# Designs tried in a protein design chat: miniprotein binders against q93zb6. Part 1

Every score and structure here is a prediction.

Target 1, 365 residues: q93zb6
Amino acid sequence: SSSSSDPLLVKAAKGQAISRPPAWMMRQAGRYMAVYQKLAKKHPSFRERSENTDLIVEISLQPWQAFRPDGVIIFSDILTPLPAFGVPFDIEEVKGPVIQSPIRTEEDMKRLHPIDFEKLQFVGDSLKILRREVGEHAAVLGFVGAPWTIATYIVEGGTTRTYTVIKNMCHTAPDVLRALLSHLTKAITEYVVYQVEHGAHCIQIFDSWGGQLTPEMWERWSKPYIEEIIHAVKKRCPDTPIVFYINGNGGLLERMKGTGADVIGLDWTVDMADGRRRLGSEVSVQGNVDPAYLFSPLPALTEEIERVVKCAGPKGHILNLGHGVLVGTPEEAVAHFFETARNLDYQTLFQNHVPAEKAEPELVV
Unless a header shows other numbers, all headers, positions and changes below count from the first letter of the chain.
ipSAE, averaged over its two directions, is called F for ESMFold2-Fast, E for ESMFold2 and O for OpenDDE. V2 adds 0.75 times the mean of E and O to 0.25 times the DockQ between the complexes of E and O.
[cut] stands for letters that were removed.

## First folded at step 1 (miniprotein)

Design A2
Amino acid sequence: SPEEIKKLIEEAKRLLEEAKKLAEQGDYEKALELVQKAIEIATKALELAKEAGDPELIEEAKRLIEEAKKLQEEIEKKLKE
ESMFold2 (binder alone), alone request of step 1: mean pLDDT 89; pTM 0.875

Design A2a
Fold by ESMFold2-Fast, scan of step 2:
Order: sequence, then structure tokens, then C-alpha cells
Structure A2a (fold): chain B 365 residues (1-365), chain A 81 residues (1-81)
Amino acid sequence: as target 1 above (365 residues)
Amino acid sequence: SPEEIKKLIEMAKRFLEYAKRLAEQGDYEDALKIVQYAILWATEALDLAKEAGDPELIEEAKRLIEEAKKLQEEIEKKLKE
């Protein structure tokens, strides 16, 4: 019939039988590449680079042209959709992201409106071009920030060290915070669906600030909204896998699995064998080579890649770093990482493989 | 993020202390490699701290880079000997 096979990365995300792990990197396009540095000097505004279709496409394809990863992620920012639902921002050289008018009160909430995709056509157009350019050779990835992470930027007015405003709102204005998180959940759900409809094969959700909550607070203030997004997206886009990643997620793995995500991204501090044991075989994993290994001699990098792949098992693994590519990473090492992934063969690696045991049940209290 | 930056700073500190220990033991070749990782982690933290506009994290990352580069120079002098 009309159905074609999914790209390798999508098959891995769904836990389907494949011959090798697909590979891509978080922060795949960026400052470690000489071509990116040259483009950034010519176009120094980050908002220009992340909101111009031609520049988004050029930047997103720089690692594709150089290294041929199995995934091509759209070059964008987690704050990109914010103006489309009523939250303007700027990126300042010294201060970084600044929210012009933070939302902290019920009156501030009146500025929010449903997401307007007329203001985000550069995202949809870029995804369509990327999908055409990679053809059958890679998956196109979209991404979005989780409601807690986005709310933190909005209420803090930008980047923060203390999380004072949002943490205080949990106690002093919980109804306002819940209303904000609910609005963000709806906007984020629509934005994910928009990205899928315009070419994304796969979506990564990241909750960068979720790691700043205790597990109990994360269960209360972040997890329910992520679950709502995943459930809604799966109803409307049932064939699109969702990857979920939190920096420093060692303490949250079982709870992250509980969100209904297809793939759990492990950060570099989690031992892959331990993470796989804890998550079991029912969910796929992504990661988690320590980015520092890209500064090691190439044979040591090969050995570490093979170690991680063996620990993850012969199904349901998307090879990645456990963190984004670091500034100063040698392009030669990145090339070697992707060449190593392409030359792996599960049949050869897993002649004596024993399937992972199921994860222990989560304690109900 | 400030938490991500703090983790990079923490890693830079760990690698810096490891490099110092290796240098004290006379393992200068390994000390050089590890101190270079300390510089890389601290440099990434500095870049992110500048992007985030956090003066305290910028200053902390700069101090780590300065300390690591000083140790690197000392190690390189020993290796030339």
C-alpha cells in the first residue's frame, strides 16, 4: 500500500528491529563548527538566525552536509513560539534572554492568547525544506520546552539563579501559576502538532528547569502538564515518537518514563547500563556518551561508543551525547562519532546478548 | 540554564582538582590532558554564563579558567624539563 518505512531513528524510537543504532547530537548545529562561527559573525543577532527561514535551513543543514547524522534537528530556540501567544522577548548580548513584560498576576494573564501560527511561518517553512532536503536518509526533529521550563522564563523575566519568583508562586499564587501552566500546555501542544504537520518525524520535549524541583514538586508542577501534552499529541499524531530529556535526570528516570514518552534521554552522569535496567525494555533510550569523550583520542571514543551501545541493548536506542556538543569540540571527533555509529552492527555486537530485566515497580506512597 | 552552568563549573572544578593531584604525583602527561578538560568545561560555562548574562557565574568561570591555565603552564614547564 501507500505506507513507506520509517527512517532509522523513528524505528529505534518505536523499539522496532534495526541493524544499528541511529545517531544524532543535541546542539548538533553550533559554535563548535567553523562554518557556523563564520555565519554567526555575518549575522550576529541570534533572533535573526533563529527566525529567518533561509538561515534556519542553512544552519540546520551544516552538520547534515558535514557528518550525515541520522537525525537533523531544526535550529531554533525554546522561546521562539512565545511571541505567537502573547509573550514578547528579546535576546540581549550581556543579559541573554529577557522577557519584556513578565507574567506574575491574574491581570498579566489577560495578555495571553491562543497561539498564532501566522507569526511562526518561518518554523513551518523551515521544517518543510529540511524534510525535502534529507529525503529518506534522516529523520527531521522538532523540539519544544516543557511548560514548567517555559513558565520559569516568563515569570522570572529571563534567566535566573534562584528561581525565587516561580517557586514563591507555588505558595503565594498557585492558581495563577496553574492557569499559566495550563495555557502553556495548550500552546505547546498546538506547536508540537504544527511542527509534525510541517515535516518533523520526531519531537523532543526538554524540561531543563525540572531538575530544580524536588521529585514531589516535579510530580505536582511539571509532570501532569507534560503528560497532557504527550497524550494530546499522540491522539492527533499517533505515528510521531516523543523523546523526553531533562539535564541531571538521574533521580527522575522512572517518573519520566511515567509521562508516556516513547524515548527517555539519559544525561551523561547516568550509567547507561543502570539507566536501562531502571527503565526496562518497554521504553526506548537516547544517549548518552559523555561529551568530554569527543576530546579523547579517536580509538578511546570508539571504545566508549561501543560500550554505551552494548549497555543500551540491540533495540530501542538512539545514540547521542548525554549533553549538548561543547564549544571547542573537534569537528574530526564529531565526524568519527557518526562514522562509528554507521559502521556498528548489532548482529556482531550482540552474539551473546541477554535481554535486559524489567525495571523494578515504582513505589506507591 | 544557571543549573546547567553550575554543573559545568562543578565539573571544571573536579577536573582541575584531579589535574592538581596528578601533577603533585609527577604524572605530568595525564595532568596536562585533564587540565585541558578543566579549561574546556570552564570555557563552556563562561560562554553559557555570558549568553545568560549572569555576572557571578561569568566571574566564577573566569576564575576557574585563569587557575586552570596557570596550572597548565606549570605542567608544560615540567614536561619540557
Scores: ipSAE 0.000, ipTM 0.199, lowest interface PAE 12.9, mean pLDDT 87
ESMFold2 (binder alone), alone request of step 1: mean pLDDT 89; pTM 0.860

Design A3
Amino acid sequence: DEEELKKQIEELIKRAEELIKEAEKLGNPEAVKLIKEALELIKEALELLKKGDLEKALELLQKAVELAKEALELLKKEEE
ESMFold2 (binder alone), alone request of step 1: mean pLDDT 78; pTM 0.712

Design C1
Amino acid sequence: SEVKEISPDDPEVKKIAEEAVKKLSEELGKEFKLEKILKAYEVETEEGKEYYIEVEVSIDGKKYRVRIRVKITPDGKIEILEVEIEE
ESMFold2 (binder alone), alone request of step 1: mean pLDDT 82; pTM 0.785

Design F1
Amino acid sequence: SKVEITVEGKSEEELEKVVEKIKELAKELGGEVEVEIKGDKVEVKIKGLSKEDAEKLAEEIKKLAEELGLKVEIKIEEKE
ESMFold2 (binder alone), alone request of step 1: mean pLDDT 76; pTM 0.677

Design F1a
Fold by ESMFold2-Fast, scan of step 2:
Structure F1a (fold): chain B 365 residues (1-365), chain A 80 residues (1-80)
Amino acid sequence: as target 1 above (365 residues)
Amino acid sequence: SKVYILVEGKSEEELEKVVEKIKELAKELGGEVTVEIKGDKVWVIIKGLSKEDAEKLAEEIKKLAEELGLKVTIYIEEKE
């Protein structure tokens, strides 16, 4: 890809000179939107909505049509690729994702196989359509879960509050867990490349549950696999930026920078100025307005957006929330967020101040 | 049964030879072949084989890969 023709978001990810921060939101398509709620009532199965090309495209474009963000992320689920490499799942309305046959032993590992893209054609087809529809105006984003995060779902059998089973395996069945993480690393690498080849300008890696590990355990059980994915993807797709996000990442920022990701996503609990100081100006950052600020009066939201942007600096910043948009978020607040981002100007915000030593004394007549 | 084959090697030319041989062997056994080549790696998926034929194919492919100095990982998915 040519850098001059890259979307604003891709230029920001690469730390190139731009006039304003690009903006998009994690979970920007979804339940807070009336049009999504109406579609979900007509198509109540989440699997149907996330595995049908027409529905994926329609849903992914809902925030684009309403708000014109600088990024359009494919509507999908972090578990979507799992059946393609041997891990079936269901999504239950109350419980959420459920894996009826968790993988916890060497015997269970025999169910795993390399990723079969015939089972994921709806992802590739959807990305091609999205690239055609919005590619001139916005970056198309794909995404994937990191090996630790995906392994957590597989091993726990779904969402977990305690992470007890996977944390226990770190101590009592480390060889099984390493074998699982290794298999996931291969499947995830291929899935990232698949998404890029089918239209994604940029990929976000979610190690959503990596923050549940101590820093030493994260470096042991998550970081090496993420590094392997990033290095492999960079060799095969050298022009594609990678954004890396961990929920609860305040203690991990420097270690996340060490993975080779182009952009580090800060969660809402990290002060942007502190995060920027710790990461330096050479790497790009994403985030990190608290999603709860979308419930504040619009002038207060504007003030918070400007504060975050000023702290992030005049380059290498993708404006986002520090976490996914919350259910019940007013659509008017989301519209205001994107309008505010479009109206920002780095030259105005970062106007050079005349140092005291250059100022001339006021002439008193 | 379904057979998933990941072939890894340093030469694109050698990978192409392995792919063609795998296609020939799979067709002889009545299998349907899907191939994806990504740099120095090849993913081959073969459908429509009996368990016996899938195991026979896996053994032949492993021998071919060893002769060519390529790394091969083979998975057999059985469905009742």
Scores: ipSAE 0.000, ipTM 0.216, lowest interface PAE 18.2, mean pLDDT 87
ESMFold2 (binder alone), alone request of step 1: mean pLDDT 76; pTM 0.681

Design F1b
Fold by ESMFold2-Fast, scan of step 2:
Structure F1b (fold): chain B 365 residues (1-365), chain A 80 residues (1-80)
Amino acid sequence: as target 1 above (365 residues)
Amino acid sequence: SKVLIWVEGKSEEELEKVVEKIKELAKELGGEVRVEIKGDKVFVVIKGLSKEDAEKLAEEIKKLAEELGLKVVIEIEEKE
């Protein structure tokens, strides 16, 4: 594929010259939309909705049909690939995701096997249909959880607030945890490549639970596995940009840059200008409008979008929220966000930009 | 050329009227119409049009949507 024929979002991810920032939203399809709520009432099982090709396609296209974002992310769950390599799960209405048989010992590890894509055809089929439906008008995004984040679900048995089991394993069973993380790294690498081969233009890696580690612990228990995935994927899929996002990443930005990701996603608590300075010009950025701004009056939302875009700079920026779309977000605000992004023009926004070459170099006295 | 239309309405009755009018306009130009219903939104694909007829159809549908106060997105594709 030629870079000149790439969708706007892919060009931004690669730091190429473009006229405006592309825009999409994390949790783009979902309960803030009336059309999603109607479908969810007819199909109340989240696993049915995330594992049926027709429903995945329908849901993934709902925000694209309504708002025409520059990115269409496949409707899926971070746990979706787990049964394909030996970790079954359920989603319960009150508890959310539950893993009835957590993996915590060498004996438990025997249940793991290489990823079986026969169990994930609905993902591949959905990506092929999405790629066909959006054509060259948007980028299709796939996604995956990072090894630490997925391991946390597996060893904790579901969602956790304390991270007690996995943090304890770092100290009491480090060899078991390393073996689990290594298996996950291999499965995740294959799953990313699978998504790319079936239509994804771009992949986002979520290490949401990585933000719960100290920087030193993240460097030891998460970063090496993410680097391995990115290196392997870049070798096999050299044209596919990778976006890397951690919730609560303010303390980790410089370390995230070191993973080899093309784009670093900033959470809403990071000042965009500070984030850009800390990351430098070697990587692109994504984000980072506070999702709560979607509840503000539309002129205030426009002002905030323009502020974030100006801070991110005239290239290498994928406009997004700093976190997923919140339940109850007005659809009118989401429509306004994407329309605002389409109406932006870098030439107009940066008329008074002073290039680095015009900076006064030194006193010549 | 191929014309892709996304329509969001407030009621099923309103969406049915819009779909029927889109079908009429497309048929006048010799286009083949496919309709997909996705919740309270409708996706319409029209194939078999020349580029000039596709542009004419897009303008007519924009006028119709504006008159009815509906959210509509229209794209023209040259391939298949």
Scores: ipSAE 0.000, ipTM 0.081, lowest interface PAE 26.5, mean pLDDT 85
ESMFold2 (binder alone), alone request of step 1: mean pLDDT 78; pTM 0.715

Design F1h
Fold by ESMFold2-Fast, scan of step 2:
Structure F1h (fold): chain B 365 residues (1-365), chain A 84 residues (1-84)
Amino acid sequence: as target 1 above (365 residues)
Amino acid sequence: SKVEITVEGKSEEELEKVVEKIKELAKELGGEVEVEIKTFDGWTKVEVKIKGLSKEDAEKLAEEIKKLAEELGLKVEIKIEEKE
């Protein structure tokens, strides 16, 4: 077994014995950092920043250089793989994000093709460089959007507040929607495997728009496709843990556990102790400090981190925020978060933990 | 008057331009500013609440911000309540 050489984050994801929780942050590279703001002014196109290997690597490494988190996630966009399987999109500052030709009919689906990784070399190359730079010290994370979330962008033609087109397709064109979700499931599975083969230690699946569904609708239109992806990835990449996160997931925790993911990410609105109780010991958890705590005095932030860690327990916890880092977050608060995580010690923190009592001897005198 | 501004998009730089302009104009007009930011899957939604403006100043601020956001291709929604 190679478990002893795994990064701390991977060991935590697998529920293995460790001395402290690993820590990383969703959206850890970005606008709150002065170095990112400077780079973005020089390279104002988001597509340029997310599709150029040198820029992806530079941005992804900015939090690593400043804070030394236990996880380094590739700087990318969930729409990045779409052109590679036949769905062009545009992120123009003047126009905003637009999917050039939405897919809504059986005829539209003829434009879909198997994923072409020649169009995604910048992702693979970036992951290889990140693995080389930080892989001995931290886990490299890749990520992908879930089929429902990606389908929502595709059929809506971009971002949506109403979800009108995709919700309507559930009733008026369910066979087309199922066919689209199946195509996406295959493309996403290949994209996850591609990221792992090129350096990712761990993959996070995001189903942002799944949180807008009732539990019954999510079970019908999202969960089966996520299960298929996880099953296929685990067969091909058995050593790679999968983290599953939905924003606003308080009502879905038990169902998310049912997908087969190794780690369930908890939204900041979920009480960690309650989430742990509902999920049980068979799965690991990620999160879930409220990002707003990064605007609190540092002692209050320390207290909240310790509270969350104590509630999560002495194993199977990846410390994170319950949501992405907010714009305007003080960099010194982020530094403090990671320093606090590094200074935690499970032995000290849980010294009052009493193990379950052993059964009395069967034989009595 | 109370002004509620929601601006959203994927362009972090263009969102920053609008948010900073909102803060600048609100402070210049003597308003109290509260900012809430939510980000998921590379999409950022910023909700700004401004209190303490006259109706005239609120409408002026709303007009300038709407124009800037539209020029930058961002989604913007502005709501003005007459009461202080």
Scores: ipSAE 0.000, ipTM 0.124, lowest interface PAE 23.1, mean pLDDT 85
ESMFold2 (binder alone), alone request of step 1: mean pLDDT 77; pTM 0.697

Design F1k
Amino acid sequence: SKVEITVEGKSEEELEKVVEKIKELAKELGGEVEVEIKTEVFDGWVETKVEVKIKGLSKEDAEKLAEEIKKLAEELGLKVEIKIEEKE
ESMFold2 (binder alone), alone request of step 1: mean pLDDT 73; pTM 0.654

Design N1p2
Fold by ESMFold2-Fast, scan of step 2:
Structure N1p2 (fold): chain B 365 residues (1-365), chain A 81 residues (1-81)
Amino acid sequence: as target 1 above (365 residues)
Amino acid sequence: DPQEVRELLDWAQLRMRFAERLYRKGDFDEALELLRFAILMAQLALELARESGDPELIREAEELLRQAEELLREIQERLSE
């Protein structure tokens, strides 16, 4: 229970003194790895791979065996918990996730029920195994989608580029949308607690679609539900740090800090020094190397990693990409990223360095 | 997987749009850096789309690559006068 025994990543999340930044990657396990591609060929159903304990564990451990990151995130899908509270889905080869019976009316809401963890035992079992295998060397991470993001999938019937149905519901069926978001908030809170109780050291909340909202719309339709989740989880799991990430979050950083999350994940479009200055020293940051840098020559990747780390400062930083690992990313570049992170030393990096929160951008031309 | 190709295309397009914005602001060096990444991602998407044999993805990747390469040419011409 001593904070001194926590993994490096958890210490960073809590803003404690450490010798280097911990590192992990969003979408850490996946198709960029040859071993994953071979396994996927043998087990071609994505649902099989994400809902079978042995496969989840094997896939989650592939990047840890190859690269030894400081965090091991469970291989899963953002939609995985949906059937457990009444929203079945399918994954189609071309379209991806499809929700055959979207929820859009009061009548549709009757299909929802409290989350049934008997349908999610593969998640809990996988987390227990991961904690046993890597828990002394790395943090085990669980994750969940935010209510707005999950509601968007449910009401749109799958992926969307327009947000037409959910945006129309804000005007034409706001009571239904509020009821859906409230139900999702309860289910998500229970799912986060379940992951922590089964081995997660840390949880990341993804509001992937939140960055597409205006700040005012996000403040109304997403932020309150996220705050409720974080508040409830911190009461029940007070030692578990929460990382909060929104894709496209440049306009939302101050509002994201207001949710009570311990760590704010910065999107790749945010300048780390600017983001750190805006968030201050009271919260930790995660990120935010542009995933495209993994396609750069290795020396350029090293320079970018060091630049980001220097901007983030000598504590309260979890090194990551500003978004998930892209398909086709060279494994050599991923290996180099983690090797670079392990070889960093804050004392060496911060010789005469001015912390980002006090740094002013200067013209170098 | 066609969905992964679409993801690469979406990321390439987003970087291209950011590059266009920076270009209009006069931040040519940053615009060129983002555009270089957009081209690289579009090229990878095209390679994977061709392996999958999806005509729509191949067409989308080819068109995005053409647009990105055209923007690169425009920026380079402006820097050269």
Scores: ipSAE 0.013, ipTM 0.504, lowest interface PAE 8.0, mean pLDDT 87
ESMFold2 (binder alone), alone request of step 1: mean pLDDT 84; pTM 0.793

Design N1p3
Fold by ESMFold2-Fast, scan of step 2:
Structure N1p3 (fold): chain B 365 residues (1-365), chain A 81 residues (1-81)
Amino acid sequence: as target 1 above (365 residues)
Amino acid sequence: DPQEVRELLDRAQELMRFAEELYRQGDFDEALKLLRRAIEFAQLALKLARESGDPELIREAEELLRQAEELLREIQERLSE
């Protein structure tokens, strides 16, 4: 009956009493690490690295072995589940992700099918191994892209700066776009449940390209599908917290809270105190140290971490960066970030904390 | 008309096979839609089989309907988790 065995990160996500903030980083495994660069030279295909169980496990554990973060996120790609429901892709060195056969018409939609988990066994197997390896010392995180973000890749045929095709479809083929988003919503829901059933303690939903929409367009084309996913996942996996992150989310915080996510990830441009005030105490927050601070002198980085933690408050905070780890980030700075998080003590940080409820009312009226 | 009953049973069984495949692949919403349609065809087949008085068609229709209703219960139970 007790959730006391939950990892620190899961307790924070649920807003439970804890002694310090848990910490992990978006893009935690990657090119900033020498061991990753060495492995990437031996296995230069990104698809190979993200679809081979042994490589996924090795890469995912590289930052855990080096830094002991409170969360270990599976090394994967946002496009990884796509072939399992009918959308093949490749990752090309210069172009990045490429979808050779974009979906833009009713005829194209016939290629889609229900998600086939036999094609995703490397994800499930990797999560099981990660859960075993970290034991009770860290939370294992899975992740998935939101329907709007994934639809944009599929429709555009890869990355885009203009969003021309998907924006045009909002006007010229809205029924096709709605049908695609609905299919993605079902596939994503099943993929989230699959990750939880195979070992993920927590899931992060990324709507990376949702931040490029006006709030009104995001409410129309993204929010309803995310709400449907979160509702369905919470019904089937009630003990699994969901973190929701959008890059460029300053204008969307209250709307993001409305999705039913347990934790709202704040981008680095949002002031943590303001974000916390806007979201209230009923949801937890994640973030949001500017990744550029990792290039600062270590004492300045410590001060920024402490500032962010104090602004987030003594519970319901998962310490993270406001964006992914940047290429060229010093490993010593990453080590210092996690060491700083482990040495924090909420009791010490909030010795003279006066709860808002007990603050004196304004006397000048 | 025994031929009409057999055609309905064949159609119901085909829809049930598609529903089972969608369920196996995790598409519970589409599985439920096809399964409910399979139940409708199986119910119509049972009604017509009873009118024809063919005990074998009645047995086949009852068995298919029972299988479809059991799968429906299984999917609904999983969605209530």
Scores: ipSAE 0.000, ipTM 0.073, lowest interface PAE 27.6, mean pLDDT 86
ESMFold2 (binder alone), alone request of step 1: mean pLDDT 86; pTM 0.828

Design P1
Amino acid sequence: SVEVKIEVEKDGEKLEFEFKVDSPEELKEILEKIKELVEKEKPDEVEIEVKADSEEEAKELAEKLKELLEKLGFKDVKIEVKGNKVEIKAKK
ESMFold2 (binder alone), alone request of step 1: mean pLDDT 76; pTM 0.725

Design P1a
Fold by ESMFold2-Fast, scan of step 2:
Structure P1a (fold): chain B 365 residues (1-365), chain A 92 residues (1-92)
Amino acid sequence: as target 1 above (365 residues)
Amino acid sequence: SVEVYIIVEKDGEKLEFEFKVDSPEELKEILEKIKELVEKEKPDEVWIFVKADSEEEAKELAEKLKELLEKLGFKDVKIEVKGNKVIIYAKK
């Protein structure tokens, strides 16, 4: 039974009957938009932009005002909740996020505490405003980093190209790493529930660094913590769908399905038809137009969008890019992407489908 | 003056870089900085956004950046020139 009051994106996430795919983009608000660039010049600190309620709301609504996507994701950083449970960070213009005091030992673990939402009121307040502004027309999305991805930032001290510290901890300090991942799992679970209680219709979990692990190592160091989060969230927020995305996830799709997520986000390197075959029809999919198609002529973009939609099938598909929108992306192409999604009609797209008829001989015993 | 924004990705991790050059030989300086960054970070994917002083400068940068990225091992290089802007996506 579908609720007629659910946003289109939520219905798609739940695999309910709908007339077209909903669409939104990862990194939807950002530097590709002239209005964002102007605001960022006036407010050059990323921490200011991501921790001030008025700025978060203004930025999150910029793509809504321009393009009317079916989803509005809160403008925030994957590291935003970290100070609230004992991990301070800064964002530097060139280097990006920097963790001032990495956690690598049992002694370091003593700095961690339960998540303090008094330090995150700007997130809850922003979600409430976004829900009021767009909730009748679009889904409000919250998001969070997966424990492995967040732990990587914490133990590496920021961004990393080698993953040397965290990979070494898998062998030299596995008990410390497990304790860190367990603490993060609890904090992340509370943060997801907080976002839902304050207005998010849907949550996306990003395990961007999960692709750094072999599938067997990912099943050991990432999957169990994600499963625990999803199980706990579904128990406390049963009507909230969860989208799960890993960049470079081609080797992990079946294992990602095993987490209990409602929607699996496909990286653009995965063929959508193959992804649907591997995942089946019981879960929904998100994606996966290559962001590079936004730099193509508009008819070629339309053709690619229709190809992806046809491969995903007539239900359980949230149209998106297979990766975040790129800085130099033409706003015209983004507008065209959303207009194309709004003008799609599943009945028209699948009107020429002829069901295969198959006769099988009876088994004689 | 030329403004450059670069995103590099290796094994799912993204790093962002920004720089601006005002020198008379800014095109050569830009190419050298991008080359050094790619050689240091060894990304599997790169996104480059350049705002040049003119459309002619943008076209010249686009051609030279394509050659550079192909020489550095990127097999799929997509480039768009829009006025004085160059937009590049490249993947190994």
Scores: ipSAE 0.000, ipTM 0.329, lowest interface PAE 11.1, mean pLDDT 87
ESMFold2 (binder alone), alone request of step 1: mean pLDDT 79; pTM 0.775

Design T1a
Fold by ESMFold2-Fast, scan of step 2:
Structure T1a (fold): chain B 365 residues (1-365), chain A 80 residues (1-80)
Amino acid sequence: as target 1 above (365 residues)
Amino acid sequence: SPEEAEKLLKLARKLIEWAKRLLERGDLEEAIRLLEEALFLAEWALELDPDNPEALKELKEIIEELKKLKEELEKLKEEK
């Protein structure tokens, strides 16, 4: 129960001395696996698969059984908690997530209520089972969307490429948007704590659409709410590290560090050496192998993994892709990725390598 | 920044290539999802580098592919 008994991934998140980087993948369970495809054919509803405890557990454990990653993330959807605080949704084959009754006005806000965990029992039950099954060998990860990202789905009525409604609300209905973001902040905070209390070792916050804001707009409309969540969670769950990821985050790294997250996830567009230099050694990093490298010859994948690990440095690194696993990714490449991570040794890798840090003197006289 | 834009375009190109393979297998729904993701990345790259001719070219190609796929999907719905 001491820090020495923490899973490798948790030790890395806390910047503790370890012999190799832990590894896991965003979208770890999914269609690239034959076993998932067979299960999805038998249970074609995505909501059934993401809201049934037995199916969530089976799917979450598929990559664990096949590849033995250092992290096992609960199979779920970013929109899963929404009905529990008043926002029902559907998932359609072509359109993806659809919110039939978007929230855009003061009147719409009356539908919102405090989060009801009786409607999310399948999440808590699944996390307890995962913790029991893999907790001695791997970290169990929960996750949640950031307030801006969740608000974007709610306001737009589903997935959007233009972000016109929410961006316009920043100017035309800022009080409504602030009220929505505030409600989401409270619901998300409770949902993160719920996941931790039910077995998650670590939580990842996804602000997937935060990258659509200019840095100044992100500082105004997203950062304060994320800071509030992290502060509240750290006060209530002090031993649980938080990973923070934004898609398209190259322009936001320093500001992401300012949120208080323990680990900053770099997307694949960021050069790891540059990202590490900009963030310094005070925070840990996650990522950021380009998912497209999984379609490359295995020796090229090995070279890229070693390059990224060397750039990240000999501690405080959770090896991951810079984006989710792509559909059609060869299972052989995923297996090779995790085997490569297990065979890495920091002492060997850094015997002839200068760390990504600026080679500051080891003592000041 | 131009460097960040180029990385986004590289991923968009990979998603388009993958969507074409899904089309050959008749997986229209998944192909559409990948093309929508590629469109998002190409639009994102254009915001980071508005004068990027590669981003504009990728956007046009993705839009053309999406139109064709949506037409094929509508034909399949009518046959049922």
Scores: ipSAE 0.000, ipTM 0.233, lowest interface PAE 16.6, mean pLDDT 84
ESMFold2 (binder alone), alone request of step 1: mean pLDDT 78; pTM 0.732

